# Miniprotein binders against Phosphatase IMPL1, chloroplastic (IMPL1): the designs that were tried, part 4

Target 1, 311 residues: Phosphatase IMPL1, chloroplastic (IMPL1), of Arabidopsis thaliana (Mouse-ear cress) (q94f00)
Amino acid sequence: VLSEVSDQTRYPRIGAKTTGTISPAHLLEVVELAAKTGAEVVMEAVNKPRNITYKGLSDLVTDTDKASEAAILEVVKKNFSDHLILGEEGGIIGDSSSDYLWCIDPLDGTTNFAHGYPSFAVSVGVLYRGNPAAASVVEFVGGPMCWNTRTFSATAGGGALCNGQKIHVSKTDAVERALLITGFGYEHDDAWSTNMELFKEFTDVSRGVRRLGAAAVDMCHVALGIAESYWEYRLKPWDMAAGVLIVEEAGGAVTRMDGGKFSVFDRSVLVSNGVLHPKLLERIAPATENLKSKGIDFSLWFKPEDYHTEL

## First folded at step 15 (miniprotein; from Y2 with Y18W)

Design Z1
Fold by ESMFold2, fold request of step 24:
Structure Z1 (fold): chain B 311 residues (1-311), chain A 80 residues (1-80)
Amino acid sequence: as target 1 above (311 residues)
Amino acid sequence: MTPEELQRQARELMERAWYLDRQGDYEEALELYKEAIELLLQALRLETDPWERRYIERRIEIYMQRAERLKELIEEEKRQ
């Protein structure tokens, strides 16, 4: 747990260099409070019946998402009345010039939530001038008859924790021993087709590839050291902001899928235990460059015009 | 002191405890978390608004989890 030698990665850090005028401890407490508050809303809903009409189930998901978001935002606004919120349309909510932008996924893994499949989370990240400064993910585990949670958290430069215990990525150094994770968006486009081929190829050479259905959960599993890598195209900032910081603070590596320096506003991410990152990129990066040659730009796609960043 | 003033003081203690924890000074960190929790319990006794009471309770829960983890680390240190 203690290291006298830096666990250096070959890749630039993606977390903020500073938390600004708000201390790391203060920002960390609020992001944890916000995520746990949203998770209480979600926990209330996990025991509601699922053998209902499709419309009733869709309303349950939508109502839970909105109630979780409202609960999270109440905590954020109580503590930081001038902080900005990233809206679902990609615009800024708030009229201040704050350097702090909150990227919130009130219910990551909505299909899993709807089915009662135990892989979904509340994910709360806050950026300082465009880079993740603090993060918390509350993961739902167990499933029907056995629901529980665990809380992941991190602050830039402060390490990663799960339920208060320091965590670290795995030390697995061969792809053939790695457990990998990916996800697929709902649009079955060229990025989707490319990732289907990546999925197929990696099942041939690894211990397995999981498709679990919750991006924040997948990244936390890499940070916890129980999986070695996660990648996905076309995610949104709220899907990634918390998880990427947690992976990095657990000693992992974070890049775009082309190997370039990651930004929360990009639309591709590869996280790993670090050791395997170059080997994964040997296949993933050329596939991603091919998509870019077809005119699919994964860089800074979702960056708001009216939010000051160092990007 | 108002509930809000008590909560501000609890945060100041928590911030110091968080730093001490990072340095491996677990016994000092634990004592500061205990003091911070006591201040939050005082704030909870004075607070009447249900939302504010639940908010303080969540803070207590977080600090208690951190304190319990510090107790475990202190015991591990003693066994080694």
Scores: ipSAE 0.814, ipTM 0.944, lowest interface PAE 0.9, mean pLDDT 91
Fold by ESMFold2, fold request of step 24:
Structure Z1 (fold): chain B 311 residues (1-311), chain A 80 residues (1-80)
Amino acid sequence: as target 1 above (311 residues)
Amino acid sequence: MTPEELQRQARELMERAWYLDRQGDYEEALELYKEAIELLLQALRLETDPWERRYIERRIEIYMQRAERLKELIEEEKRQ
């Protein structure tokens, strides 16, 4: 007690300390506009026929993803012609020295989208010097004959909202009452196998573990307080940039799965309502350290060399 | 005034409204959102390009959602 003034472990914040020369309100409007613009493209596609060939479904997903991306980028470039875009090969797109880097997932949950399963999203985040500054996620809900959306947003230091209403993570303080979420990549490697064992383990001790299939949606559900935690290995920056800020601004905790300070360029993430974070790490962190001991590094894998950060 | 100048002025009002909302000054924030929406409606009446018109419409939709949320908060304060 006298050796420490606090009995609870604090996790470092991951959001930007400032939004730079562009105000938080301005960045927030543009991320919302961008995400909603992409979501209009996706909404036009949700009612297209699915009782077609597998190639036709694959083309629908690919065409929708590309059209959503193009629509999002038009909004970003209209407002900020010199901002940088994180490319799919991990390098930056753009030839300026801007501190602003956009991480865009124009269709998060492509398998769910292909099936008409109502868990997919458009996710737009912007980094300032490597840290999330503003974010918006447009979630698709309801499903066939009942499609709808809701919009999550946040700015660093500005709180998190859903459809304009302030949101906060849950206050659940026991794992046995927690609803948890995880996801799996399609490669059945050591990280996949490790997470399968974590999944099994946590189904024994919680109210359940969901595998819903859309990372940005899963994080928004933690921020909304309807689930207590989400974790996944091997995500890319555009899968995580928006969701992690939304969770943090809703009062949640964000770390790597080894418990270390999270960066959008890392390859593991654990988000939670905060109070459960240490308990979740008791199981998750040792499993992650074991993977690291086998030479699997989850840190700063996707950081572009030519993008200046304060990380 | 051009559609772009009207939209720039609307953003300035929105930024002030956003700050007031965060401070709990919901009535003043609501009035600024109403002014911003009127400027965007004027910009929409002047704009002819379909892409630019849809862009302005999305901004109106966002500001209207924020204004409706502020109306709800003002009503909650009156009941409490």
Scores: ipSAE 0.803, ipTM 0.941, lowest interface PAE 1.0, mean pLDDT 90
Fold by OpenDDE base, look of step 16:
Structure Z1 (fold): chain B 311 residues (1-311), chain A 80 residues (1-80)
Amino acid sequence: as target 1 above (311 residues)
Amino acid sequence: MTPEELQRQARELMERAWYLDRQGDYEEALELYKEAIELLLQALRLETDPWERRYIERRIEIYMQRAERLKELIEEEKRQ
């Protein structure tokens, strides 16, 4: 029994210590069912003829997001009628006294979906008292004329899976050999400018930085070991809740971009294979602290007011 | 049994199978997933609502995928 002294000991675990009264297996089944159900809606839409008009494309995105979320909500409510839900489109739904919060992105990577560019996903994560307990991400791969999916899933302390197979982060220990991923929000402020400089610096010293455009997909690629890290500012809880658990359960590390303990309600995330995490923080943390010193808000956001958390 | 009761029993078997899988008891876990799938197939035969039918089918697909992984693990253990 090689005690893989996993580098996991350096950073606080973000996964839930317990899943409460509901078993991890039951939560996993429902998150997988929910994500698959949403993904069927998205798959139907991706195969529809796209109207070349900007309005027709915007309507298709909006209709697909809403239909996917409605399908996911139907599965969640069938199983857990009293659970709290935080969806991108629907907002906060359910009983705020619940220890369980479902974070749902019915279509992560809407721009990619709109263009028929591969790399978008359905993302479903469930928190127990603010910590991710189970997750599923259905990634759309291939592209026009060859659309397919792969399903990522995890439970806290249960490991991460892709299409039912156990997955692990890479063992790459040098930034010079790493493929990195980042994203950019819509606000072109100091945070955006800072991340553009990080993108430039890491592009110079690594094998490259990808800008795929779907946060849940990006995290799943780190968990799969085909990329070594992902970071982004100002993601929402539904963008992160599933992907961060999948990375951690694949043996990766999850922090804020300042290296602090991560919550899904934070305004920065850094995920990695663990081994590179300190080296990434040598550049990312000072840049993030500089933003804080300029008065950029990094307070918790999109946390339901009455939702009890043990963060 | 009702379709709902069959689905409940299938979940109970799945939960046990999932625990056994984590322990490395792959053969026993596989048998429980097979039993759970049979219960879901029985529920599907009784279910007439199209949404509920598709829901049961998705559960079967999940359990089948887990069962297939267990078969692979069992065959890997036999080769060692």
Scores: ipSAE 0.874, ipTM 0.959, lowest interface PAE 0.5, mean pLDDT 94
Fold by OpenDDE base, look of step 21:
Structure Z1 (fold): chain B 311 residues (1-311), chain A 80 residues (1-80)
Amino acid sequence: as target 1 above (311 residues)
Amino acid sequence: MTPEELQRQARELMERAWYLDRQGDYEEALELYKEAIELLLQALRLETDPWERRYIERRIEIYMQRAERLKELIEEEKRQ
């Protein structure tokens, strides 16, 4: 049975054409190991008493982020001592001559973690020459008294997995039947205001818009087919690198919010089930172009100096 | 064999198994994952460092999950 070559995504693929000298299977093993190792640190912290003081809670978040990142870095360095790393907390570490860049978010959804709200993740993506090659996201689910995890993973051209099972985006073709997801940064500027208007508009025309608070989780929910789309402004490479590959390998589409070709170094992302992507862009792209016309910066950011990319 | 050499051999088997899985050769992939797990269990028996032990255990868990999925796929194919 010729596997139906899934509908040629109307949009440029973001996944790496090759994983270079390292096999996709080896990269996949290490990203899964890294993400699971970070997730063990987070799991130990989720059941800790949260001090009622804002400072004690902030300290718990910061300590958990740093401990998770350190644990992830130990796994990456054990396997690939020469690879470049871009971590949320640690910044840029390693050899800039490497074709491989690890984008690590040791705790996506820190606010949710702090409150014990069940929507946060450990996110690990590896780029080959700037394009996602392999990814793993460990999502925390359930909440207090019932914490559990599920692991998403993908390789470029390998498909997406949840707990080792193959996953696919939904086939929902009407916005009126879609469950959508968005996020909001902490800066309440023109980009935030524009996304708030998009949130209002899509809340009016869809089955609803969720604001879960963890970008990697949100993308994994699209990949799992329980949501039809996610978009957000001003995500960093470590917020997106894993989730965008998982969506694409689940059969979804990934672009900038203006509909342009996406890079993990972009300041906007739209992911969807592919089928809805044009309809979403009819609303999102004009709003994003309006922000650009106002002089909002959408240039590439957090790209390591001297890191070679085939974007 | 050293724990490191056992882990290297387990990876080589896993890589082959992963390609076989993608080809739909689930039974052959499953056998290679089983062999890889056995090598990792041998490595674990020889390893004394707590961090390295936990690292090997996590690898075993990943390979076991992949093997379990393959069993389910093989059973599904037998029911068709």
Scores: ipSAE 0.874, ipTM 0.958, lowest interface PAE 0.5, mean pLDDT 94

Design Z1
Fold by ESMFold2, look of step 16:
Structure Z1 (fold): chain B 311 residues (1-311), chain A 80 residues (1-80)
Amino acid sequence: as target 1 above (311 residues)
Amino acid sequence: MTPEELQRQARELMERAWYLDRQGDYEEALELYKEAIELLLQALRLETDPWERRYIERRIEIYMQRAERLKELIEEEKRQ
């Protein structure tokens, strides 16, 4: 061939074009250290009794969340004392003039953690000027009597890894052969009802739709190639920042659920193996446009006021 | 040489190894990871603070995993 035809199923990249003044290798090491440090706190907690009062179980979840976040913050601050941090529990900390924003979910999948159901993670992403630059997710697997972890990581332009091994999305090119994943929020609003219909419809035409309960885990499963897609409404930056980079660096596609260019500060995400993305959007995008016509806003949530972005 | 200086030198070696890995120069990358791990082991022997010791141990674990993966890639190249 004299020229190659571009892949018309490719979508705009969402990862940072550069890691700025901090090298990719340096930023990758710190994000992995931070995620593994938080995961050490969570691993200690997975061995604690769970057949106790509801109040005691709620305290275990809350204490583990806060301890994991504190451990993660200690690593970040040791390495980058002036970076901006956005955490689920602690909110916004640091210098708003920083180009670097850390999005931290110290325990993704809290219901699963509470039950000992093996689908939860520690998720750490760092943005450079609003775009994911490096990411790590430490996934808990196995379950009671068999707990283990695996670590996903990525840098923008550097590919995605699981336990140091390069990973790639699947090559599945038909929805009828796809394994799909979604999640549902607590609010039983129009977005929830719409997603229940999407769940039903896709269950009928695919190999199944999983509702596993941890957004970062779901996205890592797409990146690993064991599932073809994940979508969800009403996510927050710390739910998405790490997983979306890992999917993209594994060769996948990342958009809003309306098909638009994704930002970590959006309130919806569709990730996939890429080849299926247009077929998924044929149903998902119109459903999302209908929600928008009802006044539901899926854009810019939890963005720090003075944080400079290139969005 | 302090634990901090040893750790800084280990990072410099790791950054070079990371680049070589991305370029497919797995054997040179592996040797640099081994050198970086040795520096971290020296830092660990000198460090007394429990938190700092665990921090260095996590770095060693990461570098060891990367080194083991490079060994696998080198063996794959030999069979091809």
Scores: ipSAE 0.798, ipTM 0.939, lowest interface PAE 1.0, mean pLDDT 90
Fold by ESMFold2, look of step 21:
Structure Z1 (fold): chain B 311 residues (1-311), chain A 80 residues (1-80)
Amino acid sequence: as target 1 above (311 residues)
Amino acid sequence: MTPEELQRQARELMERAWYLDRQGDYEEALELYKEAIELLLQALRLETDPWERRYIERRIEIYMQRAERLKELIEEEKRQ
């Protein structure tokens, strides 16, 4: 009976309950291979001499993004020729009848990459019937003259790793001791304004709120236990699919910003170390409900039309 | 054996090692990773296509990282 009471505060698990006919170990290897292959393209680009023209730098960013996606696609197709793929640059590829959907962000944090600011990543997640099954994020750290990477990975039910070492969210149990992270879209609409107010308010009550500029990196920092929470409105499936599984498998909580059950096709996410999640929602959920009352659309998006889910 | 067959056998060993690792059987898992790496090295010696060679090299790197973490776990377990 006491164990039944403790279960009442759990947030719904978002990871897949099975990986289907492909074993967890097999999916984990391929997702990590795909992310590392994209990261090799990005690493080559960070080591190239920067062009002095703005147009040349913009082309470098665009070319790197597309080349990283193409390299990731080649690994996925080599291993799973019929899987469905959703990429930022290439759109949808493969058979809609597949239970597996790969969500690929070949360069998360493009502004940071352009500036050489060390917060960007390659992010690859694979869903099984709409739920994250395996994930890898290759994070770039250090910066100019000191570039390096670390690789985050997870399988549903298999825990989260960084460079092969198990990781866990922090145990911080008070918001006043928490380091928080958020992000902003470049459209200055009602969601943007609401999040600016959340940013201001949480800065008043926490150890600080970071705005780092790479969603997958931000979620991996929560999973690593060096930050306590991350939230953002209007993220795409390829921004979220890998990071949310890594947070969950590190012992964290994942919801929509209204506190509802998260889907990769939702338009908002709140991840945290778990213990802080209800306290964060006390402020974040009402703010999100106010946006809904103003007619801001939070319905599912970017879900491929014929992709079948168990959501 | 072809590079493809060697790589398939290496994956089968890796899958077994993965389950052993989850069970806490680190020494057996490590031995299987070492065998899988040897098969991938054999596949690499036979492979001539540059893309396929780099693909095999990435697999070796991943398996090596997992093997090194298992060595650390084995040493930690011995000190207990």
Scores: ipSAE 0.765, ipTM 0.929, lowest interface PAE 1.1, mean pLDDT 91
Fold by OpenDDE base, look of step 15:
Structure Z1 (fold): chain B 311 residues (1-311), chain A 80 residues (1-80)
Amino acid sequence: as target 1 above (311 residues)
Amino acid sequence: MTPEELQRQARELMERAWYLDRQGDYEEALELYKEAIELLLQALRLETDPWERRYIERRIEIYMQRAERLKELIEEEKRQ
């Protein structure tokens, strides 16, 4: 009886094999603290009036991003003064000799935040030698008059949690029954056009494709099992580092959109419930290979110089 | 004990509790989280800096959430 090699073995795991000298529990505590601290700043800002000038709205977003990131950085530095940090606003901070890299998005889904549209998130992931070791995402839910949060968290090999409860990806095995998610960057180039065609195709064959507008949230929705897949081109490491671990630890699959082994420094990501992953790649991978053949850059990006990785 | 030492000891208990939870030793994990929370409450009573106080409070909230999950798991096991 050939033991059915569990579907979990089809794709390389992206999670760290070890958390080094720091325990997974300690990393988890600090990523949860960091994300929660940033989320308090964002929560204060969500209640500010949105009926302001476009400039005033842009300033509110920018000020909230910076204030959230500063609050997160204070927590990280209090615990781990020597760790490397990659933040959206602050760039690269710390010692490049560190095995630990914190990838911080202080406000994922800035457009949603600006409009008071649910959802957006604070996303904190820590890498050990380039592989996600621990993650926390604080999602803002509800909207005006009913703002609340839910917290996703994971450790490599520890499982994924939502509000402390264990979560799992869906068991949906048919694309025609799947709810899918994608996103679009601001550049309307060949990659955007390709993803628009994928969006059209998957809208035709699935129960629908959502365009929510917050990558970390979208991944957490896959991990929660309320959506079956998410894919996007040209996300930054801070957009992905937390969410990809949460999906994998929820029993999902994570690859590049060409089906290759994923790194948080890649310019494409596909996450799914695992069972649909091959069927999604049948459509997504050829489209992505076509972009490569056109000379679109898919090389690693935003990897700190001299940062040691075991990818 | 200093607030810092109390927080360090609370972390050590939390780390043990986290491993016990993963092993399915929910009752023992829960007791360690309770002890860790008590240490953090002691730290909070001694801490006067507003930022450090809020930091300790957030730690307490995290440990309390973990403890509540463990209580639910223990109750579920008793019903099986």
Scores: ipSAE 0.884, ipTM 0.961, lowest interface PAE 0.5, mean pLDDT 94
Fold by OpenDDE base, fold request of step 24:
Structure Z1 (fold): chain B 311 residues (1-311), chain A 80 residues (1-80)
Amino acid sequence: as target 1 above (311 residues)
Amino acid sequence: MTPEELQRQARELMERAWYLDRQGDYEEALELYKEAIELLLQALRLETDPWERRYIERRIEIYMQRAERLKELIEEEKRQ
């Protein structure tokens, strides 16, 4: 039996090699508890009427984000009062001397949530010295009249799970047979235009490109093996921290869109089933290098100043 | 024991169970998750704070899901 040298060996692992004094199992329990707690808040809000004023809808999104984040923070602080937290709404909270950084998106896919469109998620990842150690993503699926959830989780070197079942990336080795995913930010600049051309090109050569609108969900769909790749520019650490670990632990590859070693503080991400990753980079990397040559900033961002990292 | 001490002991069992599951020792992992769930159920019976009660319930739900997966794995091993 030739050991299929898993294509996983081609790209640097992003997962934490160690979790310090806290066990991976304890970190996993708390990320799952935190994400589940935030998801309960979101579930209460998802059933509220959407036929309200635009202001009332904006207020509902903002109130749900804040309430979800507060509920997640309560769980994290109950377990780890000294850990550093990076939330979308709350910013940086806690002791910067901590080796542990919690990256929290209390509601990934706010537009989808606002419209009652599937899917959106609660995303909780914990980093040890800047590398993802444990992750949980609670995806909201179905839509109006049939809302349900599925939970993705992972630990560094522990594998990825969906609803407690082990998951794996697909074995699809041809782009023409692949279902791909991408996202677009709100800034319609050179990065947006470049990704729109990538979207066009990959739509032409693949089975299709989805634009779902929730980064953590999109990564989880790659990890689940129902899509072969996801890429996006200018995601925040809280958008990526959980999803990238789940993909890697499902047997996928994670890089920057230029093919470089990924950090959750990078301004580009490409995740895939590993097998397609080189073929995707043949198109994505030159486009990204062209943006860099135009002076688009790809420096690390949203990294807490005093947070110690072994990247 | 206090609800907090029961929850701490349940976590210690869970950490061992998680390690055993990773090793493929599914039967032993399953027993430890069952014991951990019993401790959490005891904590829940003693807990009066609504938030703390719901926190314990969520822990039970997580451990139950893990236990069900282990049962499925054990049954699959018996069929091979």
Scores: ipSAE 0.907, ipTM 0.970, lowest interface PAE 0.5, mean pLDDT 95

Design Z1
Fold by ESMFold2, fold request of step 24:
Structure Z1 (fold): chain B 311 residues (1-311), chain A 80 residues (1-80)
Amino acid sequence: as target 1 above (311 residues)
Amino acid sequence: MTPEELQRQARELMERAWYLDRQGDYEEALELYKEAIELLLQALRLETDPWERRYIERRIEIYMQRAERLKELIEEEKRQ
């Protein structure tokens, strides 16, 4: 039975059922405003020289990341003084009683940014009781001498947009015609080795597998319909929170790589155009179960103890 | 009105525009986006702090981007 899955809602939805006391439109505006504000900082930095010492380049990346984060947080605090921020070390910053948790990646794709390779972004997501409620990703495109941006946004139940235009995942229904994307962490562990084998296998049966280097960008490309799927092990909440909602609101599917219901706090993600999701899982899920049988935990790894969720 | 009050009123109009937009009521949504943008322009004329001014400018840019798309959708519906 090659293609009996016809309903793209077969997988549980991962977006919040409500945005709580803050309207979807209000929450979405602030998320997009925050992402664009951070992106202005990054845009100022994209034309700075990269042919300097490694330390000078590392400082540029670090300074840009910190300035982008500060700019994003100013917008969030201006609008929502009691909302929680997920800290880089996994703790909560702010009033721990709020249902709203912001997952911010002020510079996704730092290696690409450092090289001037045009695949990096600012990614801002906000969770309501543990589920993505609103999201925005500002993607940098073009590259040196030609830098530009485009802005992706979504709210739970509100659909996905790019530059104010409604977007949809592709309708590609065969892996042989699919353009796929994956990423690799820096640790050369069993998850890394497993994903190298998945990469090898899928390059042989698809139109290709890209390794572009920015998780939020990769997921936005699935939502835009220019790629069919993205998967990666060991991401952190700020890498995934915005992109997964954007994919789901564009009509795509989101799961863990074992096929289970995805949480932003999980350590594996598979997003796709939906149609291909079961076919991709036929290979990805067994590989992931093998890693789990070796004692590698991919579930709720990064959930802060003090943050209220319905997970 | 203060810049803060003008911005609050603009958000209320945008929220209503957003719901109309999602219902496919593009002409009504566009009119509310235009009103919200006019309030933000008034707020910008009164605001002197550079950070607050840039904040208002970004809001105007966001509202204008959807408003321009709504104009395209309305014209497409007229040609049907």
Scores: ipSAE 0.791, ipTM 0.937, lowest interface PAE 1.0, mean pLDDT 90
Fold by OpenDDE base, fold request of step 24:
Structure Z1 (fold): chain B 311 residues (1-311), chain A 80 residues (1-80)
Amino acid sequence: as target 1 above (311 residues)
Amino acid sequence: MTPEELQRQARELMERAWYLDRQGDYEEALELYKEAIELLLQALRLETDPWERRYIERRIEIYMQRAERLKELIEEEKRQ
């Protein structure tokens, strides 16, 4: 029986090699509980009227984000009162001496949520010494009058699941047969312009590039095998921490857009089905190196002070 | 037993069940998840705080989903 050396050997794994004193099973239960709890808050809000003033819509988004994050934090603090937390809205909370960092996006895809456009998600990832250990993403699917959820989850070395079923990345080995995904931030600078050119090039040579607008969802779609790749500049740790683990545990590859070893504190990410990853880097890496040569900052960001990492 | 102690014992069973699932011991893992769910149902009967009750219900839902996956895997093995 030739052990199919899975293509996982080409790029450094980003998942935690160990989960320390807490079992992977315990971390998984708490990330699933936390994401589910936040998703109940979002589900209550998703059916509220959208035909309101721009201010009222902005207030609905902000109130939903804060309420979802608060609900997630209650679950995390109930289980692990001493863990460090990095939330989009709440910032850094807890003990910096903890080896565990919770990265929480209480509502990924706020624009989609505001418009009632599918999809958006609640994303909860926990790091052990800076490497993803467990993850859960609750995606909101369907749309108005038919909102439902599906839950993605993973542990480092445990595989990836969708609604409790094991998932895998696609086997698509040609870019011309691939469905790709990317995102764009709000800053229309050199990084935005570079990614717009990448979007154009990949739109020309692939089956298409989707611009969904929720990073955690986009990564989960790669892990599910319905898309072959996702890349974006300037995502935060809470946008990426759960989704990158889910992709890797689904048999995918995760790197920086320059092809370097990825950390959740990096300012670029490329995830793929692994097989296409070299072919994607042939275009993406030179473009990213060109941005670096122009003096665009790609240093680590949003890493809590004094948080111990083995990157 | 307190609701907290019942929930702790349910977690210990879940951790063992999760390990057994990874080893392919699906029948034994399924039984441990069933036992864990019974402990959580006991905790829920004793719990009066609405937030804590909903927390226990979410744990039950997660363990039930895992148990259903294990039943499907056991049925697949019986067909091979």
Scores: ipSAE 0.906, ipTM 0.969, lowest interface PAE 0.5, mean pLDDT 94

